# Ledger of designs, part 190: VH-VL binders against q96il0

Target 1, 167 residues: q96il0
Amino acid sequence: APERGAERRDTAPSGVSRFCPPRKSCHDWIGPPDKYSNLRPVHFYIPENESPLEQKLRKLRQETQEWNQQFWANQNLTFSKEKEEFIHSRLKTKGLGLRTESGQKATLNAEEMADFYKEFLSKNFQKHMYYNRDWYKRNFAITFFMGKVALERIWNKLKQKQKKRSN
Below, E stands for the ipSAE of ESMFold2; O stands for the ipSAE of OpenDDE; V2 stands for 0.75 times the mean of E and O plus 0.25 times the DockQ between their complexes.

## First folded at step 7 (VH-VL)

Design N22 (framework fv_ebrasodebart)
Fold by ESMFold2-Fast, scan of step 7:
Structure N22 (fold): chain C 167 residues (1-167), chain A 121 residues (1-121), chain B 108 residues (1-108)
Amino acid sequence: as target 1 above (167 residues)
Amino acid sequence: QIQLVQSGAEVKKPGASVKVSCKASGYTFTNYYISWVRQAPGQGLEWMGWISAFSGDTNYAQKLQGRVTMTTDTSTSTAYMELRSLRSDDTAVYYCARGLPYHKSEGFDYWGQGTLVTVSS
Amino acid sequence: QAVLTQPPSVSVSPGQTASITCSGDNLGSKYAYWYQQKPGQSPVLVMYQDTRRPSGIPERFSASNSGNTATLTISGTQAMDEADYYCQTWDDSTGYEVFGGGTKLTVL
């Protein structure tokens, strides 16, 4: 899992507010990183004449995005909570307080944190393996349906040309 | 609101087959695994297997290999568990549950109400 | 093949702290989960990923998992907490999910 924390605020790179796609956009739009998953959401354009197959592809991409965002939001939360619990446990064992004199949360040195990272990666190995397997299967399915949509569009263009010739 | 609703109780003779359904609602069905867990009268929970609602991949408990089949119908958001060659010791309440394997690490977070399957001559 | 051992029963007085253990070889290297089941009802997830509490589960429920032992702790135990409790993890050799034998918690 990416070792990145969620943003304090879900804001655009400008820092003022989250971007909205242009109202007259005719293509997909990428937003700022989500507060919890730290992933950039995609806002999908819906054509006025969307075919059932195109709708199926869009739905698959939207559902995959939702799945991916939920996974990473949970993973980031798990990492943060377990890191905090590990640090608090080690500090308590040493008889140290949870905050420094500057009011910041107390931390462990790199050598001590190595134990945490080893434990976290070990505990999450199977979870990450299944995530990666499912992620590749989902992308394969998306690519497959993108191919089907492309073939449908080619077939429709051929039908239009045949109609023009017969008329 | 997330809900798993199972089919009604079944009474079967030894050697018959039973197929239990589990209809999911309130979430994206294909984003979760469905597990099946059974509980004989007065006994503990026994894991039977899981199925991916996305890929159809399954993993079955060794004790049930060759007798159990798990499937899903994504158009109706329904999972199915079929158990064949029923024996009297298959008498149990059968549960479907949302969750595992580990892609979200949430365990079995929602359970169906259970389906009593009685196997008697 | 993972085997999870729980005591068959634990008895506490109201307001007392209940401790339910789950033992398995190298269990602390895996995530443990806890379920509560009342008579005639479906199991309810009460703890996930060793120490995480689902929404709706009272703060008096807590858990740990270290070494070979996972523990579910219920502080200020109430009559409504009387139930069977099951721990759960996975077997790393088979990928099979494994439940403990269950612990009947009595509050008297």
Scores: ipSAE 0.504, ipTM 0.769, lowest interface PAE 2.2, mean pLDDT 84

Design N23 (framework fv_ebrasodebart; at its last fold request DockQ between E and O 0.50; V2 from the best seeds 0.71)
Fold by OpenDDE, fold request of step 13:
Structure N23 (fold): chain C 167 residues (1-167), chain A 120 residues (1-120), chain B 108 residues (1-108)
Amino acid sequence: as target 1 above (167 residues)
Amino acid sequence: QIQLVQSGAEVKKPGASVKVSCKASGYTFTNYYISWVRQAPGQGLEWMGWISAFSGDTNYAQKLQGRVTMTTDTSTSTAYMELRSLRSDDTAVYYCAREQVYSDKNFDYWGQGTLVTVSS
Amino acid sequence: QAVLTQPPSVSVSPGQTASITCSGDNLGSKYAYWYQQKPGQSPVLVMYQDTRRPSGIPERFSASNSGNTATLTISGTQAMDEADYYCQTWDDSTGYEVFGGGTKLTVL
């Protein structure tokens, strides 16, 4: 009997979206929602003459995207697993099966689920606080570098115009 | 492969400072925190503090406030822990660990440890 | 500060189930983590977020966290499971990471 390879289910794969933008694209592309994070990944265009500042911005955006993807993928997985475990535990405690007589998944009532949500939020509160804090910091940094890149581009355009006027 | 490689063992005199390095590889360094944990001989694990590799924000254990400084170099993906005013009771194996603050909030990868011996 | 209390030692015969407890105020309202440390080695994460097992950790390892007590359970304990086990959580007020005192598991 072929040993069914134990699906390494539990590590949310670093869901690099398999979406490949067209090779000739000079623009950032937005991929479909990632199956784990539900976030749409951005495929960043890399200019041939990317400035060091542009590169820094791009890297920061990429890292931040990876960070967000990982956070939400993990959050969603954790939520789903804990929810299932909670339901199973409660049903078991009630002496109820996982399936109703009609074959449907047994569900808990809204009050019982409220307990789950409360507990889940409590356990994840600090995580969310850290995430939110760093989300703001990352976005601030990105915005700051976007501003710098914009200024650099303006300056470069002005220099090019001056050079064209002097010739 | 994700790895945390620490600097070698150190022998210091009381009152001296030690700086331990932890080079990270195999992951996006700035997306994680680095925690430092020490273990005195025959003792349990003691958390020293963490640093955000992104922001440089730090949180130090109260016991070590004023004596410990954690830093990161993002260009080299290296975390540093400096402990000043060393005492004999600072003799321990010092570990760096990757902390998944935003995901599982665990120490999923550890350095090999750095023995710091404080002796007169 | 949150304090985690572990028994200093637990002994189990091979093939039996080992249970290591970690007690802390309102620990069930937070996640518990477990680390295994063998002599001269770095700690290894064996359980995270109360019940989750990292890849590469045997299925004989399980954990729970309810009320004020987290429990690491090792079913069918093997000689290789002899190690120090540490529970870990955080302190909400300080953001400090908190380890238990550790439990030496001896497989007799």
Scores: ipSAE 0.851, ipTM 0.925, lowest interface PAE 0.6, mean pLDDT 91
Fold by ESMFold2-Fast, scan of step 7:
Structure N23 (fold): chain C 167 residues (1-167), chain A 120 residues (1-120), chain B 108 residues (1-108)
Amino acid sequence: as target 1 above (167 residues)
Amino acid sequence: QIQLVQSGAEVKKPGASVKVSCKASGYTFTNYYISWVRQAPGQGLEWMGWISAFSGDTNYAQKLQGRVTMTTDTSTSTAYMELRSLRSDDTAVYYCAREQVYSDKNFDYWGQGTLVTVSS
Amino acid sequence: QAVLTQPPSVSVSPGQTASITCSGDNLGSKYAYWYQQKPGQSPVLVMYQDTRRPSGIPERFSASNSGNTATLTISGTQAMDEADYYCQTWDDSTGYEVFGGGTKLTVL
């Protein structure tokens, strides 16, 4: 039930992004971007007469959302950490401090940063290819089940019209 | 609490097959891969392959292709590894481990291991 | 296919720094991972993505990966650190996970 879903979200532990949909929402609700992944979470509306097929689709979408948020949170952290390590390493090699005399963070020029981006992309190329492959498969599965749900709804409406004509 | 619980020890004759199970709990099973790693007595770790709990896609170590099959049952959150045509040098502790092959952590949780002994 | 070479054994006195190396062709262009295994136990992830430490792993564990060599460093080594240590990476061409041969760390 939606009441239970909203109640669970409202009691989420401190330190995580709160995702609180409007009361009496009869549609999915999109929250603010997650602090770590930068992806917007979706709260799925659970209708009173959810079919087993509709439940399967909703769970698939929820699991895919969790999967995507985990991947991008990890990817963003990895990029940030390695960029900082690369800059610090290059500055040490040059005998330069980590901060300028004005207190600003010391940076490398565009040519030097190009070396980092090349190394990062090379190191993560296969990782991203497998992620994209699985992303494609998940989207295909979601689309497939969306089609099955649509056909179920059409069939139910067709059966209602047939019963009305029989009576 | 995330845990992987494996089936018990097995004793097999050469030429037989063995099927080891790995039951996962405490996380969304279909969002991870399960890798299988074995360790012969007194030897190092040898990777055998992985399976996606979502798609069922597998990747097997070259030396084991044709003899190993990995499967999953999402209704029970269980992964299986079957090794056929067993030889004495297949005697090892077989581990399952959770991974996401494109994530930051590989093999972050391991099963307790299953000893498979192949002897005549 | 990638091959990772580790020394079979490293000995260190309590309180001293232990250094365990892992060598592979162009290993610094790949991510390296480290696992600790004590007798009769499953391996435990102690370092991931070259330099990162999982929650619960003591701060005395650190690691690097550059050129052809990844190194696991244990500062102020304790008796409880005595174990086999394995490095691991991923082979880009095959998608295979590759483990090093393992290093037995003895603390005496």
Scores: ipSAE 0.589, ipTM 0.797, lowest interface PAE 1.8, mean pLDDT 85
Fold by ESMFold2, look of step 12:
Structure N23 (fold): chain C 167 residues (1-167), chain A 120 residues (1-120), chain B 108 residues (1-108)
Amino acid sequence: as target 1 above (167 residues)
Amino acid sequence: QIQLVQSGAEVKKPGASVKVSCKASGYTFTNYYISWVRQAPGQGLEWMGWISAFSGDTNYAQKLQGRVTMTTDTSTSTAYMELRSLRSDDTAVYYCAREQVYSDKNFDYWGQGTLVTVSS
Amino acid sequence: QAVLTQPPSVSVSPGQTASITCSGDNLGSKYAYWYQQKPGQSPVLVMYQDTRRPSGIPERFSASNSGNTATLTISGTQAMDEADYYCQTWDDSTGYEVFGGGTKLTVL
């Protein structure tokens, strides 16, 4: 199971939990084959009129997604490996095999597994503290730049209305 | 290819300052921290501090508080370490190293080192 | 604050197993890291998170961390393994990175 540490907020808003921007804002997308040609269009998109502010936002979102994916990929792998090593080590100490008499994967009781979780969280406490702090700083920066882009677009829209009205 | 390239050797007099640069390439600079580590001649490694390339947050070794300043320039992917009020025992090779303090691989890439000699 | 103690030197014959220890209070409750430094070169990460080996590091390198002691083990030691070896962890109270004093491995 994915692990985000004991200090995670219990639930993130559904819209922000993905950090997967709309198709036209961040990523190359390979579309489905055209019905008639079966050729797959490659949609490599950077907006033709992307402002410097929009570019900063796009890069910030891309870098933050990469950062977050890297962190959780590494933590999940570490957690999984250490969990298996802990179980194996404790079974060996008790003189038990890795499988029960019925062939099922041997396990530890809830108290023993709680020991693992406690030790793992303690061992990784400082790292999760810095991750949480950095996550909040990135979330604030992204939200701030999204607001600035929205304001920029509103100003451009108002200038178009002002120009049209004065013509 | 991930690289950290440092500025060249420096010779300084006691009481002066030195500023060493560390230019990063081959990875997303703002997603990692940079640590500075020094090594006096014939001695071991001494951690000096780290800086977040995203936020500019720093953590300096207690021994160096008040004498060291670490900065970054994200537009050039370059980290800087400035050590002030130099003394003869600051003669060392100064390394930068890539770090994400919550990553699985602590100091995974190192610069080539910068010799700073403090001589009167 | 945390202190890591290493023997100043270790000597082995080619083909033998070298064992370099790193002692610190409750070190097994934290991750230990190992670096190799050859003369005139920058350190290179050789083991991380107690027992894990980076890509490109030979299988003859292994490590463990339990109780107060982490150990770097090099089996089938070769002349090219002659270097200084540093262990590293952190101080829980300050977040400072902490290195051991280093061990010179000599291969005779």
Scores: ipSAE 0.732, ipTM 0.871, lowest interface PAE 0.8, mean pLDDT 84
ESMFold2 (binder alone), look of step 12: mean pLDDT 93; pTM 0.949
OpenDDE, look of step 12: ipSAE 0.845; ipTM 0.923
ESMFold2, fold request of step 13: ipSAE 0.712, 0.701, 0.708; ipTM 0.867, 0.859, 0.861
ESMFold2 (binder alone), fold request of step 13: mean pLDDT 93, 93, 93; pTM 0.948, 0.948, 0.949
OpenDDE, fold request of step 13: ipSAE 0.849, 0.845; ipTM 0.925, 0.923

Design N24 (framework fv_ebrasodebart)
Fold by ESMFold2-Fast, scan of step 7:
Structure N24 (fold): chain C 167 residues (1-167), chain A 120 residues (1-120), chain B 108 residues (1-108)
Amino acid sequence: as target 1 above (167 residues)
Amino acid sequence: QIQLVQSGAEVKKPGASVKVSCKASGYTFTNYYISWVRQAPGQGLEWMGWISAFSGDTNYAQKLQGRVTMTTDTSTSTAYMELRSLRSDDTAVYYCARTNEYVPDKFDYWGQGTLVTVSS
Amino acid sequence: QAVLTQPPSVSVSPGQTASITCSGDNLGSKYAYWYQQKPGQSPVLVMYQDTRRPSGIPERFSASNSGNTATLTISGTQAMDEADYYCQTWDDSTGYEVFGGGTKLTVL
């Protein structure tokens, strides 16, 4: 019988390996891509002595992740449904079946699909524009709070060094 | 349970201001926009504007620019709409509504409405 | 200010199909949304993104949007469907939400 040594390697879907520490991770963990959004969820580590500012940053990052995942899940679903509906409609207009003689899904050529992409872009242009604006604003806010947390940690270290020297 | 609960009815004199509140619960408040829509007695729906609960960005209907201000308080998950220089034709039921998908294009949940009466 | 035009009223007999139209310039290039409002109540979303039905809305509700006209269709109309119906879309040039004038559906 083959020898047994239980050892687990973390790997990304892209084939990138990740080292898994022998003990439980005390850091953020990245999960597999979500079924609907295709985005990887981040599981945030919560320190025992988290400051209010650190908590605000973590919550902001968590809320941004939820927002981003929901948006892309909805967009991917909408795109897939409308694309399928468009293809079926055009094939029926041509008197063609949904499957080829070989049983493969019948498809439209690139020129025919251009009509769909124009329509989809037109309908979703404003939504995508506002999504991008909010995405930039959220990333700016996260960067700003990361800076505040960094400054807080520097000040705390300086204060601790001061106390040790005065003692 | 997702809910938007609005403040109670108001009676105001012409020229006064009114501030209506809309308390959200059951979802992450900062991930959604809040829109305000009013309806005069026996009339249709009129969009007033929206506010991002995240950024505080607003977009107001042209007719109301200069008279309306929308704000949020993220600590209480509450949106506010203040309308100034009230006239009799501002008498209406005022609704708040949430937009889903983080863009202000549809109204998936609505508050119960707040009747604002402007009379002498 | 963009304008969406709806007929002020539509009447149908119980069990018949009601059709409510919403007209706007190049409306088919935008998503259309539909709301039902009963007396003394808040509006309720009944159709979104042209053809999509929210959870809890009966399958007798359907909708389309093409060219300049969006249509809400209620098959097998029931007395409980009697209400005002409003269409809604985005104005791409202003970023404003736009509601139609509303259609009173009467079931007699």
Scores: ipSAE 0.382, ipTM 0.756, lowest interface PAE 3.4, mean pLDDT 84

Design N25 (framework fv_ebrasodebart; at its last look DockQ between E and O 0.44; V2 from the best seeds 0.70)
Fold by ESMFold2, look of step 12:
Structure N25 (fold): chain C 167 residues (1-167), chain A 121 residues (1-121), chain B 108 residues (1-108)
Amino acid sequence: as target 1 above (167 residues)
Amino acid sequence: QIQLVQSGAEVKKPGASVKVSCKASGYTFTNYYISWVRQAPGQGLEWMGWISAFSGDTNYAQKLQGRVTMTTDTSTSTAYMELRSLRSDDTAVYYCARESRPYVGDNFDPWGQGTLVTVSS
Amino acid sequence: QAVLTQPPSVSVSPGQTASITCSGDNLGSKYAYWYQQKPGQSPVLVMYQDTRRPSGIPERFSASNSGNTATLTISGTQAMDEADYYCQTWDDSTGYEVFGGGTKLTVL
């Protein structure tokens, strides 16, 4: 929601900071990393006189960002939960507790953890291959439309120059 | 609310074709794959194939290769499954199901309500 | 392609534990999923990614996947749990989704 003229106070709130684009910005904004996906969201600018082609490009970029954010949020959650399950299973097999004597979370060494990483990657390999294919297809489409928008803007500038000369 | 609503029941003769629609709502249609799954009377679930709503890429079950075509219409957020050269053993309830996540290789949630296709002479 | 084998039926008394197996070659190296289907209804996801339970599914549902076998377990089985249950996995070699043949759970 808009801030309704809200301003920063003398002190920033403790804990979570909030991102808010400038009220009169003419540019896309890149926000802080999303908690779940670790990706930086783009806050897209909508020009006052956006052409149909520019609108299609913006929507394609917005949908692709949503897609990518959701993919990595889901994969990061799956990774985190399976990592914990793997660690707990290996600690149980070794007859160890889930916490150290100091109360800290027990863990496995790097060599032991390598088994988890290998198993996770193997189990998710095809999913990531389809993600990569889809990622390339989306980025090709975005690049193609960026070129079309650039050409449209050049032609509009040429039309404006011809109008000035004939006037 | 995420929802898939399918077209109504159909009765067909052997050799005809059928095209079942699946209208999606409540999510970004182009970001998800749609699978089609059928179930003959008294039988189990049979996966037919999936389609990407973004690219139109498809993957069809080998048994149905050459007889099935899956398409989407992004302007109406609708997926379609066409099965040609119908036989009596194609009598089934046909479901569309969304991949629960914006990628393939996981599970299906939600499912459409199903479309009964009856093939009889 | 991969084949998932389920027993055609399982019977259990109310309050007892039901176990439904799903067997497939190297199934434990893949994710297993479980669906419940009641008569005249669409399937409903009840377990995903081997052991995880969706929101709204009772805690009496649990699952495991190891070796060649995934197992759906329903503790304290109730009459409302009577349904057909299907396991599902992804076949890496074909890119196909694969369902088991289904198991009819009867609560007597």
Scores: ipSAE 0.723, ipTM 0.876, lowest interface PAE 0.9, mean pLDDT 86
Fold by ESMFold2-Fast, scan of step 7:
Structure N25 (fold): chain C 167 residues (1-167), chain A 121 residues (1-121), chain B 108 residues (1-108)
Amino acid sequence: as target 1 above (167 residues)
Amino acid sequence: QIQLVQSGAEVKKPGASVKVSCKASGYTFTNYYISWVRQAPGQGLEWMGWISAFSGDTNYAQKLQGRVTMTTDTSTSTAYMELRSLRSDDTAVYYCARESRPYVGDNFDPWGQGTLVTVSS
Amino acid sequence: QAVLTQPPSVSVSPGQTASITCSGDNLGSKYAYWYQQKPGQSPVLVMYQDTRRPSGIPERFSASNSGNTATLTISGTQAMDEADYYCQTWDDSTGYEVFGGGTKLTVL
């Protein structure tokens, strides 16, 4: 009987893992690493009295997590598929089968694999450059809003102290 | 369902400006780039530029720099493309399209239905 | 600046294999993408990252990208495949997206 809403993501192209934190938790929960992205998802606790600013920060963090999970799930899948295609192509060029006499998956030596890594990095250079730029901007935005939330909480505490003094 | 819905057809005079909208639904709008591509009658696809829905960063095709502006409204999940100083050769169907993955330099999927802009005297 | 060259038209008989080429300087060092456009419709992604097929695209669609040439291959071509096909890549020097001129596939 786990959370039904998560079923949609179990079959989604994003490849993010479903996890269910304890229902009465008052804290954020960290799940196991996603099968495709290898990143641990965070399930955010939503307090009853969440301020608009706290909500904005939480949504920004949730959206950034989704973006990061989708990026790495796609990159890991792309790497795996292109690596397999490269190995198959090179083995075919050498006139070798895909399996060894022992039944193991045939592999290329380190020098041959260096060609694959060089090609993969070259093809993905622009995507990685923009990912890094966007990652920096997202972290800056999150840090900025974390600071604003911290200031809001300080102001609320000061306001409570002043109200106690006036009573 | 992931989709992009564009504003309706426009008829403009030379020298006027046009602003086309592209409303996104079914995904986290701020996690993707929106590209604009146009197609003149009987001609091929011509890329115009892209915009990050997160940062508002833009990159415009060289021949359109100075005439095109791309913007987003995250509250309505809508992208806009404004083209100024219209000429008769700007007559085209204008498409918006999402990058298929949440980063630039990838394929376009889905595409909006297109907006016909006719520039005539 | 990068230019992608496609033949303006390709004709095949039903059931035969169609091959549409896209040529660009060192194109094999970049990812190529393919779009299908039928009259009065928006383009549809049919192949991405050189060789990968989106969900919903028939298995008879395949592609390659090597050296200066990317190729879209449609085996067992059907009347419904008749459309304009566009290749697309990324220009490293400008950060611009680049489309080929398009190829009209006719199934006779």
Scores: ipSAE 0.631, ipTM 0.816, lowest interface PAE 1.5, mean pLDDT 85
Fold by OpenDDE, look of step 12:
Structure N25 (fold): chain C 167 residues (1-167), chain A 121 residues (1-121), chain B 108 residues (1-108)
Amino acid sequence: as target 1 above (167 residues)
Amino acid sequence: QIQLVQSGAEVKKPGASVKVSCKASGYTFTNYYISWVRQAPGQGLEWMGWISAFSGDTNYAQKLQGRVTMTTDTSTSTAYMELRSLRSDDTAVYYCARESRPYVGDNFDPWGQGTLVTVSS
Amino acid sequence: QAVLTQPPSVSVSPGQTASITCSGDNLGSKYAYWYQQKPGQSPVLVMYQDTRRPSGIPERFSASNSGNTATLTISGTQAMDEADYYCQTWDDSTGYEVFGGGTKLTVL
């Protein structure tokens, strides 16, 4: 019996949007919003003559995108799940069914939901702090490497011009 | 498959240092933290500290401040924990674990197989 | 520093429900995590974010967090569930991770 590799489902499937940019595209493409994170993925162009520095920048951008996608996908799933559990728990405590007499999904009032939001924010506060910190660090790193790549490109253009003048 | 593979068992004298390695595979190393946890024989789990594989930021348990240093090598996807000025009470199994901060939270999953460090005179 | 308190041991008969508690100050405002450790093995995550179960963990494992107490529940406890169980959270002030003292679950 083939050992069914237990796909650890708990990572929100990075639903890599099956959006494939046109093969001949020389540009980054933005895909539709991911169904879990609601973030639009960027498909990064890979130049044929990619420098090691450009490659490093691209990888950093890709890793940061994956990082963001995973964070928001998980956050949205956690929020939705905990919200539903909270509603069900409160309705049960009130002796109310999950559906109204009209067959609609029973909901809690705004005051009751405020308690949920407060609790959720409290529990996730540290997570958000670390996210924000890391987000800034990643973006600073990306910006730094973008600057380096820009300088490298300028230098390479200058070298090419000098070589053309010497011939 | 996501795995953490630690270095082998170590025997050290009091006052010596030990450096344990933890090689990560099967995931984007720089997107996670590595936590170190130790367990003395017959005792519970004791958190030692964490390191960000991206930034190199560290947070060490107060008890270990000044004696522990955590580092990462992103080129080899390897985390290192160095403990200095070893004592007999540092005899423990040392674990590295992937910490899913900030994704899910402070989940330790997976764990390394553990490294026994014995401090004996 | 936050401290998590667990009972040192819990005993249950096969098929019964085991309940392991973890108490700590302000634990209700934080997420609790649970780990199973069998003798000579590394810990394994069995519950995360209070009530979430990782893939591969049996459905008989559940958890809750109410007030300052997190609870791991194992319904229909089996002999294979005999292990040490640790709760874990964090300290907001220090960013430290905090483990409970562990609970030895014995299946009699």
Scores: ipSAE 0.842, ipTM 0.919, lowest interface PAE 0.6, mean pLDDT 91
ESMFold2 (binder alone), look of step 12: mean pLDDT 90; pTM 0.924

